# Miniprotein binders against b1l550: the designs that were tried, part 11

Target 1, 279 residues: b1l550
Amino acid sequence: MRLPEELLERARDIHSEAPSHRIKLDRVGSFGLKVPVEFKGFLLLAEADVWVSLPEGRRGVDLSRQVEAIYELSNPPKDPFSLCREAAISLLEKLNYADSSGVSIRFDAPLQDGESLKYYGVEISSIASDEIINKIRVEILGMTACPCTAELIRAYKSSEIAATHTQRSLGILEVSTKAEHPDPDKLASIIERAMSSPLRTYTKRPDEGGLVIRSLSNARLAEDVVREMIHLFLEEFGHLPEDTHILAAVRSMESVHMHDIYAERSFSLDEIRKEISSH

## First folded at step 13 (miniprotein)

Design oc1
Fold by ESMFold2, fold request of step 14:
Structure oc1 (fold): chain B 279 residues (1-279), chain A 89 residues (1-89)
Amino acid sequence: as target 1 above (279 residues)
Amino acid sequence: SEFTVEAEINGVRITITVEVDGKEIRITVEIEKDGRRIRFMYVITSPEKLEKILEEIERIIRMFGADPEEVKRLIEEARRLAEEILERL
């Protein structure tokens, strides 16, 4: 049953009233929206959140306009990065009482893995006000091999045994910038290259052996992985604005321990360059 | 090299500044309507991204109610100027 539209003429517009308590709100929105996106030729189902600020003098947000803003832009499906930035601006334009708007979009990105695919996590956001701040977080699993144990075993019989423990490690790069979102495939590549070896969907025995040998030949502490991520990031994205903020982190699920190891560094491009130049 | 294109279309004031320095292309867009202004930028290192970026900028400007044909002409002007600079490099 659809109610008569003429009731709109008689009903109070509750959302535009002043609230009983004049308190501004930072984020009022619709969360968990399903949106289609096109990424690298794949049609993916993404999850989105949309919000705006609400001034102290306005009782409610026009929530249907919020949802409309992103869904209008998502049909036909398009690049999630353009969708994110355009939706954030559309929200701010459509909801003129807001001082700021935001959109986040989450999806699993496909990555070629031999004759197969693997996936890594992507979350992007765009926050619009007087300017736009774009954020991207990439998470991908890799393999690390412990250099401490490798050295101990080498010393045991003068390298007669080449061994160490290996484990899955989750690498994380998060970038917040005034420029457009960095390409997530490049961020994922940086993370994987910082690890001892990539993880594969599957391997044949010769390839599996090679993967393990690669990890042993490239043993790295969690700390080393984070430092390498930063090094590689600067090579690829050093052109971004100086106030671009990065978080580089790894969580290593150490196979010989009951607990994980975690390492992280956050920095701006300006800060890290000064740090490197001083050494 | 640097250029700026400006327009006012249906009460929407638009400024697009493009700076090319070696392989870096920096595009800054400012849109002002009804006393609100928003400024955003792109920093790309490959010229092939330029066309998609300009198409995105065109769509964004149109969201503010600017006449589509006038916006298209503004974007085409910015594209021509940017491509002229890139061609001479």
Scores: ipSAE 0.715, ipTM 0.907, lowest interface PAE 1.4, mean pLDDT 90
Fold by OpenDDE base, fold request of step 14:
Structure oc1 (fold): chain B 279 residues (1-279), chain A 89 residues (1-89)
Amino acid sequence: as target 1 above (279 residues)
Amino acid sequence: SEFTVEAEINGVRITITVEVDGKEIRITVEIEKDGRRIRFMYVITSPEKLEKILEEIERIIRMFGADPEEVKRLIEEARRLAEEILERL
């Protein structure tokens, strides 16, 4: 049932009214939207959040315009990174009372693993004001082998390849930059290369054995993984603006404990370069 | 070295700056409309990336109500400038 339009003409615009309390809000928007995106030839249904700031003199945000902004840009489906940036800017233009806007998009990215698929988690955002800041978080699982247990077993059995406990470890790279979002596949690759070995969706017996042997040959602490991630990141993305901020982290689901081991480093490119050069 | 292309289209002032940074190009876009300014940037590492980013910039400028044909001319000028720089690197 649609209300008669004549009745709507008599209705107050509640959103444009003065609020009872003149307080600016940082974010007002629609969260948990589903938007189609195209990524490496895959059509994916991503989750999106859209928001703008609300000035102290306005009671509410026109939420319909926010939803329209992102869906207009989502047809036809495009890459989620361009969508994120364009939608954030579109929100500022369409909602003239806002001094800032933001878009967040979340999806699982397909990653080729031989003839099968694996995946990694992606969360991107674009925050727009006088400038645009783009953020990407990539999360991918790998495998770690413990070097401490390996050393103990080596000392005990005098084996060239010592057995050790292995576990799944979640690697995380978060990058915030004034540039466009860094390539997510490159970020995922950095994380995988920093692990003892990658995970495989499908293994044949010889491949499984080889995977385990590779892991044992590259035994790494959680701390080693984070340091390697940072090293590889600097090699691949050292060209980003100096004020680019990075979080490198790993959560190791230790197979001999009920708890996880966690390690992280947060840094800017300028900061970490100064640190490394001082040694 | 820094190069700039500028236009005013339908009351929208656009400045595109191309900066050479080693083997890469940084493109900075400034859009000014009705006393508001937005600035954003890209790091170009390949000709293929350049094309995609220029297409995005074109779409963004159009969202401000700038005439599509005039925007297209501005983008083509920026393209030519960036390509000439990339070929010299």
Scores: ipSAE 0.769, ipTM 0.922, lowest interface PAE 0.7, mean pLDDT 92
Fold by OpenDDE base, fold request of step 14:
Structure oc1 (fold): chain B 279 residues (1-279), chain A 89 residues (1-89)
Amino acid sequence: as target 1 above (279 residues)
Amino acid sequence: SEFTVEAEINGVRITITVEVDGKEIRITVEIEKDGRRIRFMYVITSPEKLEKILEEIERIIRMFGADPEEVKRLIEEARRLAEEILERL
């Protein structure tokens, strides 16, 4: 049911009133929106959050205008990265009382795996004020094989390829930059290449055996994976601004334990370059 | 080397800076309207990416109420500048 629009003449504008307490709010918005996006020829329904700051003298945010801003830009569906940046800027222009805005978008990105599909997780954001900061988080599963157990079994059985425990491991790259969002497929590729082997959505028995043998022949600690991710990241994305911040991490769901093994490094590009050059 | 194109369109001041850093081009956009300023940046790695980014910049500038035809002329000037630089790299 829609109420008559003429009621607006009789009703107070609650949002524009002075608040009972003059306090600025950092974020006020709509969370859990569903927005259509286009990514690599796929139409996806992404989850989105939109927000702005609220000055101390204003009671509420025009939430409808926030929702309109992102949906206007979502028709026709476009890539989620440009949508994120454009929507953050649009929010500041449309809501002139705000000194900052933000947009976050989450989706599963399709990735070709032979005749099938696999996927990786994507979370992006754009925060706008006097400047824009773009953030991307990519998460993809791979497989790791433990080199420590492999070495023990090799020593015991004198095998060329030693058995070891294998597990799924979640690799994470998070990048915050003043540039546009880095290419998500390249980030996912870096993570996969840093693992003992990739995962396969579809495999036959001979292929499965080959995948396991590859993993055993390329056994890596969680620590090895993170270091390899950083190395590969610097090769591919060394052109980003020096103040770009990176989190490289892995969570290994160890098959012999109830708990996970976790390793991470947080760094800026300028920091890590100085560290490496000192060796 | 740094090159700048600028215009004032319907009270919106736009500055597009093209910076050459080694083999890469960085484009920085600054928009000023009603005493507010916003700055954002792109890194150009290919001609195809350049075109996509220029299209995005054009859309963003238009959000501030700048005349579309004047914005188009400004973007074309920025495009020419960036292409000339890319050809020299």
Scores: ipSAE 0.782, ipTM 0.926, lowest interface PAE 0.6, mean pLDDT 92
Fold by OpenDDE base, look of step 13:
Structure oc1 (fold): chain B 279 residues (1-279), chain A 89 residues (1-89)
Amino acid sequence: as target 1 above (279 residues)
Amino acid sequence: SEFTVEAEINGVRITITVEVDGKEIRITVEIEKDGRRIRFMYVITSPEKLEKILEEIERIIRMFGADPEEVKRLIEEARRLAEEILERL
């Protein structure tokens, strides 16, 4: 049942009323929207959050207008990065009472793995005010092999390739920049290269054996993985603005422990360059 | 070296700055409308990326109600400037 339009004209605009308490809100919006995006030739259904700030003198946000803003830009489907940036700006323009806006988009990114597909997690955001800040978080699973146990076994059995415990590890790169979102495939590649070996969706017996041997031959602590991620990031993305902020992290689901090992470093490009140059 | 293209289209003031930083081009866009200002930036590393980013900038400027044909002319000027710089890198 659709209410007659004439009745809508008589209704008070509740959203434009003064609130009972004059307090600014930082974020008001719709969370858990589903929007189509195009990524690397795939049409994906992404989850999206959209929000704006609310001034102290306004009771509510025009939520329908927020939803319209992102869906207008989502038809036809486009890359999620441009969608995110454009939607954040569109929200700020369409909702003129807001001093800031934001969009977050989450999806699983397909990654080619021989004849199969693997994936990594992506969360992108754009926050608009007088400036735009773009954020991307990439999460991908890899494999680590413990160098400590390998050394113990090597000492015991005198083997060139020592057996060791291996585990699945989650690598995380989060980048916040005034530039456009960094290439997520490159970020995922950095994470995989920083680990002992990548994971494979499909392995034949020779390939599986080779993958494990590679891991054993490239044993790394969680700390080694994070340091390698940072090193590789600087090589690939050293061109980003100096105020670009990075979180590099790994969560290792240790196979010999009931708990996970976690390591991280948060830094700006300027900060980390100064640190490295001091050595 | 820094180059700037400016236009005012339908009350929307647009400034596109193209800056050379080493082997890369930074494009900064400023849009001013009704006393509001927004700034955003791109780092261009290839001609293919340049085209994609210019298309995005064009769409963004149009969202502010700027005349599409005038925006197109502004983007073409920015393109020419950026391409001339990229050819020299």
Scores: ipSAE 0.776, ipTM 0.922, lowest interface PAE 0.6, mean pLDDT 92
Fold by ESMFold2, look of step 13:
Order: C-alpha cells, then sequence, then structure tokens
Structure oc1 (fold): chain B 279 residues (1-279), chain A 89 residues (1-89)
C-alpha cells in the first residue's frame, strides 16, 4: 500500500522540529549498507556506513536523503576511494544543517598470489567538514620467525642447523591524512615486506623449502616488524602532509604460546621525523 | 612551480591550486557556496594519476549545482596549465 503524496503537506515535519532536549549529536546515520564497488577490475559488494552531525536545534536527520546520496553515487559501481570521498561531500551538500559528515567503506581486497588470489582487509573513511580527513586501515597476514629461539638453537647445535618457531602475524597500517587515501596495495606490500615472509595460498615442495629457508634468514621480533613497517612507510609515503597520522602494529599468534604478542606505534609524520633526526 | 585557477559559477566559488615540487604534485581545491567552505587536497608522485583526480574534482564541483560546461572549461584550463608545468620536468 502506498499512501497519498498530498498527506506530506498536512502532516507535521517531525525531523525539522526542535528537540525536547537541545543536545548536539556527533553521528546520526545508516550503518551496514551494502554497496557495489569496482576495485582493480573486480566487482565487489562492500559494506558502508554514512552519517552526519545533527545540530542542537534540529530534532532528526533526513535518513532517506543520506542513503540516497551514497546509492546515487554507487550506481554504476565505481572505485571505492572516489565513492567514499565524493559521498562524504555529497552528504554535506544535501544536508545543509549538518556541520560534518562521514562515510566508511569496508571490503576484502583481492591480491594476485601466483595463479590464484589471496585477500586482505581494507576499511576506508572520509570525514568532511571545512576540510576532508581521509583514513585507511589495511590488515594482512604474514609470517614471522623468532630470532631469539633461532639464536639459542644455533648456540646449542652447529650453525648449520637453522630452526625456530614461525607463526602467522597480522600486520596493521592505519593512515589518517588530508590527502587522498593511500593505495591499499602499497600499504599491504609494506606490511608483507616488513615480515619474515608473506603467506601464500599454496606452494609446491621445492618452492616451499626455498621460502622457509629465506624466511628463517629474515627472522624478526614483532617489535622490529613494526619498526620496519614505519621505515618502509616513510620511504613510500613521506610526501604526505606533515600532520598525517599513522598507526603501525602487529599481532603475532605465537605458535609456541597460548597467547598473542602485540606491538604498535602511533605517530604523525612531523613527530617521527623529529625523532629520527635527533639520532 | 605553482598556479591557481579561479572561477565563480552559479554562485559557487572554486579555487584550484596546483603546486609541483620535484616529483611531487599537490592539488588543493576550495569550494564555497552560501557561506559554507570545503577544502580538500591530493598529493601524488605519479603524473598519470592527474586526469583521474581532475575528473573527481569535476564531479565534486558539479554536486554544488555549477553549470557543467563552465565546470568542464575550468577543469580543462587546470589540466592544460598542469601539463605545461609537467612538460618542463
Amino acid sequence: as target 1 above (279 residues)
Amino acid sequence: SEFTVEAEINGVRITITVEVDGKEIRITVEIEKDGRRIRFMYVITSPEKLEKILEEIERIIRMFGADPEEVKRLIEEARRLAEEILERL
């Protein structure tokens, strides 16, 4: 059943009224929307959240116009980064009472792995007000090999025995910047290169043997993985604005323990450059 | 090297500033309509990304209701000037 359109002229516009309690709200929106995106030739179904601020004098948000804003831009499917930035701006234009808007988009990014695919996690957001802040978080699994155990085993046995525990480790890079979102593949590459070895979908035994030998030659503490991620990030993205904020982290699922090890560092580009230049 | 293109189209004021420093291209866009101002930027090191960025900027400006043909001319002017600077590199 569809109600007559002319009722809109007679009914109160509840959303435009003043609220009983005049309190500003920071985020009012629709969360968990499914939106199509095109990424590297793949058509993906992403999950999105959209919101705006609500001033103290307005009772409600026109939620249908919020949803309309992102769906209008997502058809036909396009690059999720452009969609994120454009939707955030569109929300501010369409909902002129809001001081700020935000959009987040989440998807699993395909990555070529030999003749197969693997994936890594991507979440992006854009928050618009008088300026736009773009944020990207990338998570990808790799392998780490423990140098402490390797050294102990070397000292106990001849140097010809290379052995230590290895484990999956989750690497995390999160970047918040006024510039456009960094390329997620480059962030994923930085994480993988910082690890002892990337993970593969599969290998045959001769290739697997070579991979293991090379990973053991690149044994690293979780702490040093984080430091290497920072170094590699600065080499690739040192050109970003000085107030760009980064979180670099690793969660190591230590194979010989019942618990995880976690290491992280947060910094701005200005902060880390001062720290490095002091040495 | 640096240039700025400016326009006012249907009450929308647009400023596009392009700065080239070595291999770094910085593009700053400012849009003002009805007293609201929005400012955003791009920082790229690969000139081939410039056209995609300019297309995104064009779409954003049009969201504010500016005449599409005038916006296209503004973007074309920015593109020509950016290409002139990049040609000297």
Scores: ipSAE 0.712, ipTM 0.905, lowest interface PAE 1.3, mean pLDDT 88

Design oc1
Fold by ESMFold2, fold request of step 14:
Structure oc1 (fold): chain B 279 residues (1-279), chain A 89 residues (1-89)
Amino acid sequence: as target 1 above (279 residues)
Amino acid sequence: SEFTVEAEINGVRITITVEVDGKEIRITVEIEKDGRRIRFMYVITSPEKLEKILEEIERIIRMFGADPEEVKRLIEEARRLAEEILERL
């Protein structure tokens, strides 16, 4: 049932009133929306959050307008990065009492894996005010081979055994920048290249053997993986603004332990360049 | 090489600055309407991405209520100038 439009003239506009307690709110929005996106030829259903700031003098946010804004931009489905940036700006323009807006979009990105597919996790956001800050987080699994155990086994009676424990390791790159979102496939590639080897959806025995040999030949500590991710990131994305902030991390599900190992470094481009150039 | 296109369309002030430096294309957009100013940028290393970026910029400018045909002409001028610079390289 639809109520008469004439009621709008008689009803109080609750949202535009001053609140009882004049306190600014940083994020007021709609979270967990489902939004269609097009990513590299795939039509995906992504999860989105939208919000705006609320000044201390305004009681409420026009929440239906927030939801309308992102759904209007999602028809027809388009790439999630453009959607994210455009929606953040649209929210700020449409809700003129806000001094900032934000949008986040999460999806699993399909990635070609030989004749099959694999995937990696993507979360993007755009926060708009007088500038736009774009953030992307990519998470992808790889394989690591422990160099410590490999060396111990090598030294055991001068053994020929080429062995060590191998495990899945989750690599993480998170980038916050004033430039547009970096290509997530390139971020995923950086993470995979930093590992001892990539994971595959399936392999035949000869390919599986090659994968394991590569891992053993490229044994790396979690710390080594993080450092290599940073090195590769700088080669690919050193052109980004100097105040771009990066988090590089690895959570390794060590096959010989009951617990995980974690290594992390956060930095801005200008900070890491100064650190490297001092050596 | 660098160029700037500026326009005021239906009370919306728009500035698009494009800088081509070797392999990098930097695009900065500033939009102002009713005292609110927003600035955003793109840094691309692949010229084929330029058209998609300009289409996004066109859509964003139109959100502010600028006349679609005048915005389209502004974007086409930016594209033409950018392509001329890229052809010299």
Scores: ipSAE 0.705, ipTM 0.905, lowest interface PAE 1.4, mean pLDDT 90

